# VHH binders against RCC1 domain-containing protein 1 (RCCD1), part 37

Target 1, 376 residues: RCC1 domain-containing protein 1 (RCCD1), of Homo sapiens (Human) (a6ned2)
Amino acid sequence: MAEERPGAWFGFGFCGFGQELGSGRGRQVHSPSPLRAGVDICRVSASWSYTAFVTRGGRLELSGSASGAAGRCKDAWASEGLLAVLRAGPGPEALLQVWAAESALRGEPLWAQNVVPEAEGEDDPAGEAQAGRLPLLPCARAYVSPRAPFYRPLAPELRARQLELGAEHALLLDAAGQVFSWGGGRHGQLGHGTLEAELEPRLLEALQGLVMAEVAAGGWHSVCVSETGDIYIWGWNESGQLALPTRNLAEDGETVAREATELNEDGSQVKRTGGAEDGAPAPFIAVQPFPALLDLPMGSDAVKASCGSRHTAVVTRTGELYTWGWGKYGQLGHEDTTSLDRPRRVEYFVDKQLQVKAVTCGPWNTYVYAVEKGKS
Key: E = the ipSAE of ESMFold2; O = the ipSAE of OpenDDE; V2 = 0.75 times the mean of E and O plus 0.25 times the DockQ between their complexes.

## First folded at step 17 (VHH; framework vhh_7mjh_2)

Design r3 (from j3 with S58K; at its last look DockQ between E and O 0.48; V2 from the best seeds 0.52)
Fold by OpenDDE, look of step 17:
Structure r3 (fold): chain B 376 residues (1-376), chain A 124 residues (1-124)
Amino acid sequence: as target 1 above (376 residues)
Amino acid sequence: EVQLVESGGGLVQPGGSLRLSCAASGFTFSSYAMSWVRQAPGKGLEWIGRIYTSGSTKYNPSLKSLVTISRDNSKNTLYLQMNSLRAEDTATYYCARESYTDSSGYSDYGMDVWGQGTTVTVSS
């Protein structure tokens, strides 16, 4: 068993509340910064103002606007108003607790329920039922909502494997690799080709015949990664979070380009008449209501994806991290605050000879788990 | 232009009270949840509390007994009443607009507009 080299977690982006994105006193971290050394973190769930860290030893630690700790924790899911904690019971049962985020795990939970893992039916040998991570409950028959009612049942027929929540929508991956979405659709984030809301889980028909391995939901956009490493992305593109051309970034680029117009010593504005090659201005896309195939540079295969409010992060099969979208707080990890409408590789991990294994985005920040590249 | 302007900061003695105001402009104030945040010298941001569009409030438990947040939508103004001030309450106080306020008056995606802050110094 190759001793899994201990990895480390890194954070970057907004950290004004002390979300433990590193030792920096700043409101923003523009480059990946290692989290506290020596903590064996297995789960990171980031809200805007605080982050929940779960250790392999079952300790939950909160950092940021909410502080606190708890033991016997298997999983945690953080939102601004609500902290869901899955605790180990005295037996095979788990206890789901919903806390007010501001309570810092003090006092009594707002809500609690025993969750009985469905007995793995004897017969499905392949059923490493990857117990769904929060917000999906272990039984996959419900999920935790950040808003009351906190417990949301799922139809058993969905056979949920993964569930991700955006601002107004949910994205579900089932055991067969099919994707369902429901909730608000005004930004095209449901992927059904309409801007209408869906009250119930609806199958994404555009992805039929494809097997998805992972889903991610941002504020108003959605991502899925196929088993073959293809990225499908849809929804809102105001900040380039779909890696599609956006008007907002074009205008910012022109303003920077205008300031970079070196006044020649003689005061003459060299109008670089860039030859208007008649190329029709690439259409700006504000909304993509259908899944669009996104190619990474060099044809890299994706294996993981996560979405913030307006940014996207993808991990490749080779362990590279690509980010794009809104970058105002450095949440893209490129040592600047620029927004991008194209995937850009985060060079920090390459330069440090780190292989990225996981990515988790908060609304305005990004967390990454990486390991040292084995010396072949 | 969307703008928040804090006022009412100053020097106060320990045990004193202070009321801060935040004037909002350039947006429909009543449609947004609002928060107060402070930053002590050399420290990170600390969330004080929030007021929803409904007028309901949530507070940092550590500060709940000392602060009251209110709003006057007719004046586009947010208020922070602070009582029994201590030296540790010395900070720059910011009002902030919560981004993406849903129909419940709640936002989960951060504070997208900030004021310049008003400084409160608690000293004998």
Scores: ipSAE 0.393, ipTM 0.752, lowest interface PAE 1.5, mean pLDDT 87
Fold by ESMFold2, look of step 17:
Structure r3 (fold): chain B 376 residues (1-376), chain A 124 residues (1-124)
Amino acid sequence: as target 1 above (376 residues)
Amino acid sequence: EVQLVESGGGLVQPGGSLRLSCAASGFTFSSYAMSWVRQAPGKGLEWIGRIYTSGSTKYNPSLKSLVTISRDNSKNTLYLQMNSLRAEDTATYYCARESYTDSSGYSDYGMDVWGQGTTVTVSS
């Protein structure tokens, strides 16, 4: 079975607690390194100090500050304080378990509940082994939260397809391709043009008429990808995670258009600093509270996105990986510790003739699934 | 230049006590939550505890009885008091600034500034 999978997972970025990223120990890895060769991994979910790996055969393994293994695992979702695990039960129901991370898979979970399977009563030939992913539950009528109450109902009318959690906010993609956000908004991460919090799911009106295919949530920023391959991004930009000008670029003395308002016409906060040739402040964007269209180099179409605390990763239709944002742990994959406020292709995969198929970011690291060119 | 410099490490006898210090410079120390983290030889990092801007603390449950974290904002200094030391406490001890941890409990759990560490050896 391992020989029939031509692809492999790669990791880079922070690994100081002993979580597996490549073959070495140390605090960080600056270049993509293959991991768990020959294992058919279908889910990687990473936190700051540990990573959960789920195989297609149902094995869950933890690496880093938490250790342990379990069988009959359908899905797992890691946060620093909690591990959520969806396990196959003896009957048709699945068992959702929520574990304290420090004692994960040992003794009793903090909370457990039987949940209905996502494929109840349907013969869907295109179904995934685990339709939808945690934190969205298979029934799409609830999600798991890292803060009590751990089980959070969703109105069935929302028809959720995907749900992603940032540090203070949530993004929901519905079956029609509409995006909702709620939670904290003080860094503009909700995308409604204000910094106000929202207690309930609120539709992103700025995306009206567009059909979104993916959402991703970082620490305090948000990304979605349309069916046509366009990237929309909003929220906090202190580290360049939006691929918009940051303070450090503005301080390099480049001449740029002058704007000096707390908010511009689209609700973004434009700040000014010194360093321009004529003595005028150079603009930068600290917060973007309204979705901004982001073009990749060469006009490439995006198909997948994932976010860490302060970085963003995107997979293109042709299998390239672009990263940007905070890079001090090497989580951008460019063989350095440089932060970026513009998309840059991760050349490792091109140099190895690999096509990237999936990306998942932990807060300070990046995991990538790639296959050999021409394999499918 | 943002810096954290640990001091106070060295050789101690089993059962002894030691206080480590961490001098902070180049940033507003009182505005940040701070952590102590240690690494035994050949092992991964182990989080010891956090002190919030308020002075409240949170500890790794396995270490809570052995350690006390305090801060003096007027001196820009973080402290780690360790008591009843054993050979297993031999490690390099790091002071770290938390990247984002606010008083309402939201955190990105990262540490964006590290000291170079001070080594503690517990041996007869």
Scores: ipSAE 0.684, ipTM 0.881, lowest interface PAE 1.2, mean pLDDT 85
ESMFold2 (binder alone), look of step 17: mean pLDDT 82; pTM 0.816

Design r4 (from j3 with E98D; at its last look DockQ between E and O 0.33; V2 from the best seeds 0.00; counts 0 for: pae E 4.3 > 2)
Fold by OpenDDE, look of step 17:
Structure r4 (fold): chain B 376 residues (1-376), chain A 124 residues (1-124)
Amino acid sequence: as target 1 above (376 residues)
Amino acid sequence: EVQLVESGGGLVQPGGSLRLSCAASGFTFSSYAMSWVRQAPGKGLEWIGRIYTSGSTSYNPSLKSLVTISRDNSKNTLYLQMNSLRAEDTATYYCARDSYTDSSGYSDYGMDVWGQGTTVTVSS
């Protein structure tokens, strides 16, 4: 068993509150920066103003606007108002705690409940019951909501494997690879072809017959990755977060191009008569209410996805990271603050000969786990 | 244009009190949660507290005893009352609009609008 060389976590984007472990005093990090060395981080959950880090040793550490630490932690989920912590009990039972984020894990939790992992019935040979990651509870019968009531039951029939929360919606992946969504739909983020809200989990019919491996939910957009490595993306595209043409970026590009053209020495406004080839201006898409297939450059297969408020990150099978969408705080990792409506590979990891294994996005930042590429 | 303008900063003696104001314009003030943030010289941002659309407040525990946040929606104004000021409270104070305040007053997607800040110096 090749000793998996310990990887490292990297962060980039907004870090004004010190959200990154060991991060300097800067408000923004435009390129991937390694987190504090020597900490064996297994889980990262990022809110806007603070990040929760869980170590393999079961230590939870908060960095940013919220500070604090706790032991015997299995998982944590961070939002601005609430911190959910799954703690190991004295027995097989886990304790779910919901804390006010500002409490810094001091005092009493706002809410707590014992979670009994359902005894894996002997007969399901596919036994690695992927213990649901928060916000999905280990029993997959409920999830933690950042809003009261904090405990939200799920129908057992859903057989939830993964659950991701956007600003107004939820995206659920079941054991069969089917995708359900519910909540607010005004930005098309539910993927049902309408802008209507769904109060109950509704199956995404557009993805019927396909097997999804992963789901991600941003502010108002949704992503899923199929087992074959295809990316489906839908919802809001104001900042190019769907990798579709957006009006907002087109206007910004024209303004930069206009400023660059004025500095020709000889005062002649070279009107680039861009020949009006009659090509109908590529339609700008503000809302995509159905899942759209997104191709990565070079036909790369995706294996992981995560979404911030208005940006998207995808990890390929080869360990490359692609990001697009809102980039104002450097959360795309391209050494600039430019927003993108197309997938762009984060070159830092390639240049450093790192293989990306995981990505998790906060609202305005991105965290990446990467390992050194084995010397073949 | 969406704008926040802080005022009320200045020099204050240790143990003194100060009230900061933040005037909001260009948006429906009452529909947004608002936050106060400060930055001491050479330090990062520190969250002070938040006031929700409901008028309920949340505070940094380290500052809770020293600060009170209030709002007057009729005046589109946010306030920060600070008492028992110390030298360590020397900072630039910013008001910020919390982005995406839902119908319950919850905000989770950052502060999208910031003022220019007002400087508070606590010195003897």
Scores: ipSAE 0.744, ipTM 0.891, lowest interface PAE 0.7, mean pLDDT 88
Fold by ESMFold2, look of step 17:
Structure r4 (fold): chain B 376 residues (1-376), chain A 124 residues (1-124)
Amino acid sequence: as target 1 above (376 residues)
Amino acid sequence: EVQLVESGGGLVQPGGSLRLSCAASGFTFSSYAMSWVRQAPGKGLEWIGRIYTSGSTSYNPSLKSLVTISRDNSKNTLYLQMNSLRAEDTATYYCARDSYTDSSGYSDYGMDVWGQGTTVTVSS
């Protein structure tokens, strides 16, 4: 931890719109490929057709269906049709801009507003990047939405620390480690045990008494990681993105074998969909509307998570990367296009003696920051 | 086993119209949303739009005025109607099976089966 090591970004998954994700000209990259050597990237934010890269020096670059660059950028957040950019201003205020993605940062933004870093400057003297990471604004009193109104206030008593947007829902992690969700709930992605939508932030009662350290939101699923490294996951599972048994993968011999093992242990049983007990098929879970505990292989502790539209990625305390869910573009990083309903380690980083430090999923791809493992 | 085959491409004069077809086989066509995507020479892919199982559609905003997507479940066929074609519409057009099963407008869920494409050339 104390040794400084060089790092690099890697990408894999869908790149058919020209996204920088590897060196191939095809539609997809199946194995992690290094990218942007020698560039000090501090933020990657990806949509399904383009990716935004922000350097520590404040340069923003777009790759894919949109290409362009801008300076004085503190942060960026990409959605399919809209790009939010946080720019440095001359004083303590920053400028939040929303751009049409196809503009390639040329001309004028669709919308702009000055924002202040009051919460960041007063509550955290050391200044953690987490407090100012979009879509959560630096003040922690609002967030940016890809749909008007773009500026969305948050009640100050929420004391937000992290906010993540899925396709139709939001997750908020507060300073005390509590999790709130709101938005569309039709796929169980809100985690309240129902499929009802929520107009306003609603506390996840099922997680009371636990302190969460990270949240991640995907297309229609949700993940959080506790301070002790436990993973809680809920929502839609048609592609195995919850690492719970799924109907679509039941006929896969590898997936079925892992499902059967999980069914035979005294673990949590959130819903049983199988037939008769004698010779019955394994149970399948299409929707999990309540947080489910997920254990990684060998008792590994999670530290960070990120979600695409239909896949999930987790970084462990020891620097391993696990992925699961939809893999048909190679976004799981296993050198194939196989989908999984169980966590699988991405062997590339182990084979290259790399320690994974961060992961950021686009809808159909995955970006990873990793450093060389020091001699130990 | 699962297959998508596009047809109807060819040479069209600027300002003309063209209707593309995509024949589906090997799966229950009526249970899947379907998308059209195009790729101009030397460029990346560009998503055109999607039609859901309900028959409702969602379009790329920059192309919405130029295209109409429809489907005929009895023929297992997806259609793309294009009007007022311009030289920049020259591309290979692909149909793709979208794995989305809900009528809500989520367009980046994933396209897991692609056709081989049909080429449209707009030239005088």
Scores: ipSAE 0.235, ipTM 0.631, lowest interface PAE 4.3, mean pLDDT 82
ESMFold2 (binder alone), look of step 17: mean pLDDT 81; pTM 0.810

Design r5 (from j3 with Y106F; at its last look DockQ between E and O 0.52; V2 from the best seeds 0.00; counts 0 for: pae E 2.2 > 2)
Fold by OpenDDE, look of step 17:
Structure r5 (fold): chain B 376 residues (1-376), chain A 124 residues (1-124)
Amino acid sequence: as target 1 above (376 residues)
Amino acid sequence: EVQLVESGGGLVQPGGSLRLSCAASGFTFSSYAMSWVRQAPGKGLEWIGRIYTSGSTSYNPSLKSLVTISRDNSKNTLYLQMNSLRAEDTATYYCARESYTDSSGFSDYGMDVWGQGTTVTVSS
């Protein structure tokens, strides 16, 4: 068994409150920066103003606007108002705690409940019941909400495997690879072809017959990755977060192009008579209410996805990271603050001969786990 | 145009009190949660506290005893009352609008509008 060389976590984007994105003193990091060396981080959950890190040793550490640490932690989920912590109990039981984020894990939790992992019935040979990651509870019968009530039950029939929360919607992946969504739909983020809200989990019919492996929810957009590596994306596209043409980026590009053209020395306004080839201006898409298939450059297969408020990150099967959408704080990792409406490979990891294994996005930042490419 | 303008900063002696104001314009002030943030020289941003649309407040525990946040929706104004000021409270103070304030008055997606800040210097 090739000793998997310990990987490292990297961060980039907004870090104004001291979120650990490396050693930089700035409010933002535009390129991937390694996090603290020697810490065996197994889970990263990023809110806007703070990040929660869980180590393999069970230590939770908060970095940013919220500071603090706790032991015997299995998982953590961070939001601006609430920090959910799954703690190991004295027995097989886990303790779920919900803390006020500002409490820095001091005092008493706002809410706590014992969670009994359902005994894996002997008969499911696919034994690696991927214990649901927060916000999904280990029993997959409930999830943690950042708003009261903090405990949200799920119908057992959903057989939830993964749950992701956007600003006003939820995306659920079940054991069969089906995708459900509910909540607010005004930005098309539910994927049902309407802008209506759904109060209960509704199956995404557009994805029927396909098996999904991963789901991700941003502010107002949703992503899923199929077992075959196809990316489906839907919802809001104000900042190009769907990798579809957006008006906002087109206008920014024209303004930069205009400023660049004025600096020609010889005062002649080269009116680039761009020949009006009658190509109908590619329609700008603000809302995509159905899942759209997104192709990565070179036909790369996706295996992981994560979404920030207005940006998207995808990991390919070969270990490359692609990002697109809102880039104002460098959360795309391209050494600039430019927003993109197309997938762009983060070259840092390629240049450093790193293979990306995981990605998790905060609202305005991105964290990446990468390992050194084995010398073949 | 959406704008926040802080005022009330200045020089204050240790142990003194100061009230900062933030005037909001260009948006429905009452529909947004608001926060105060400060930045000391050479340090990062420090969150002071938040006031929700309901008027309820949340504070940094380290500052809770020293600060009070309030709002007057009729005046589109946010306030920060600070008492017992210390040298360590020297900073530029910013008011900020919380992005995506939901019906509960909560925001989870950051501060999208910032003022220019007002500087508070605590010195004997």
Scores: ipSAE 0.731, ipTM 0.885, lowest interface PAE 0.7, mean pLDDT 88
Fold by ESMFold2, look of step 17:
Structure r5 (fold): chain B 376 residues (1-376), chain A 124 residues (1-124)
Amino acid sequence: as target 1 above (376 residues)
Amino acid sequence: EVQLVESGGGLVQPGGSLRLSCAASGFTFSSYAMSWVRQAPGKGLEWIGRIYTSGSTSYNPSLKSLVTISRDNSKNTLYLQMNSLRAEDTATYYCARESYTDSSGFSDYGMDVWGQGTTVTVSS
């Protein structure tokens, strides 16, 4: 069939367990490739070994180490051990199910509960990142956790709009554009200027007075994007995932040596190893525990962000995609396996005259929704 | 210089046994969960199992009866014991470090360090 397509999904990065990322059957794809899974995909959620695809018609499909399908699905959220699925119920309530990922949707879920949907808001009807998506539940009064207890209540006063989970931490964006974090903090991923853990949501004071539009959580780093298009980033930088200087990203050197010497005024740890011509050590940053402002090349405004385990992806208002961080599986999309500690535009979309509208990172891969320039 | 080096591969007869080793260096071995993964010729990767920092193990259900994973933290060495080998077990076997481990040893973020692999061939 000839079809009028508004856009298509593309994938790149790790796919060694047979995850569908487009063209490759090897272990990794280094350049964006169109996906062959249905043209009508509206949600992509990826774990290390498998990816969940949800179509507008309510079909959920798994690809990779788990393969299976189910109907009447509104949303899905994948973690390596668990798959959360939001399904249409018999009435106005939705059914939240938690499945063992390896079950591939066969048999019975590990856990299920009826939930009441909130009125849904959309900031981009063609986009991936919409308010109220899993792991935040439609009621905005709870979220799903990859570890029991799976249902985690949130205080209603938080007025949650978006919630993202990293490996050991959580980020919450509220209705007023304020950001809260909690969980593990030993890599600075909570953004409070310390490495202490937080058991309960704690407001990021450094962002007060700014209105944030998006949050993203990686393995051990955090990103948010303001309504005016500014990027704030914090946490672990051993792989360059913050776009701050790091010694361990020399193209020919994979060995990292850490020498802590001092802290910057902003609380970041400055580690200096080796000498400059004047004998002073060259600075680099291993951990940034306080939000740092990040400028994209050409001063482009950001609108969306997503994080993998050790990489970061950002979509600009004009439809460009920038990536940085660990790239050894090709998840940066630059036709190589080079890691970067600075943002680099993914030229594939520019060369194909495509505008990027959404990005979703798995831990070691990247999925992108893009449309043709002009009317689509 | 974080490094994993597998050894112990080779030719083995059907029904035989083989023990693979993985020597780790450049990191605190006892702080990481470790996995074995294999790749048969022309196939994708297949996860075999993991051993947590506690010494507990978790296995691919389809392989559980054939394999045993162990570790010796004093020697920074990971082991894979394979028994009753069959021709379909012919593969390159990789040792991998789990990307990060939480306090329970669980890792949801895959592997960040791989060895070069050791080849096991099962044939008469």
Scores: ipSAE 0.485, ipTM 0.784, lowest interface PAE 2.2, mean pLDDT 83
ESMFold2 (binder alone), look of step 17: mean pLDDT 82; pTM 0.814

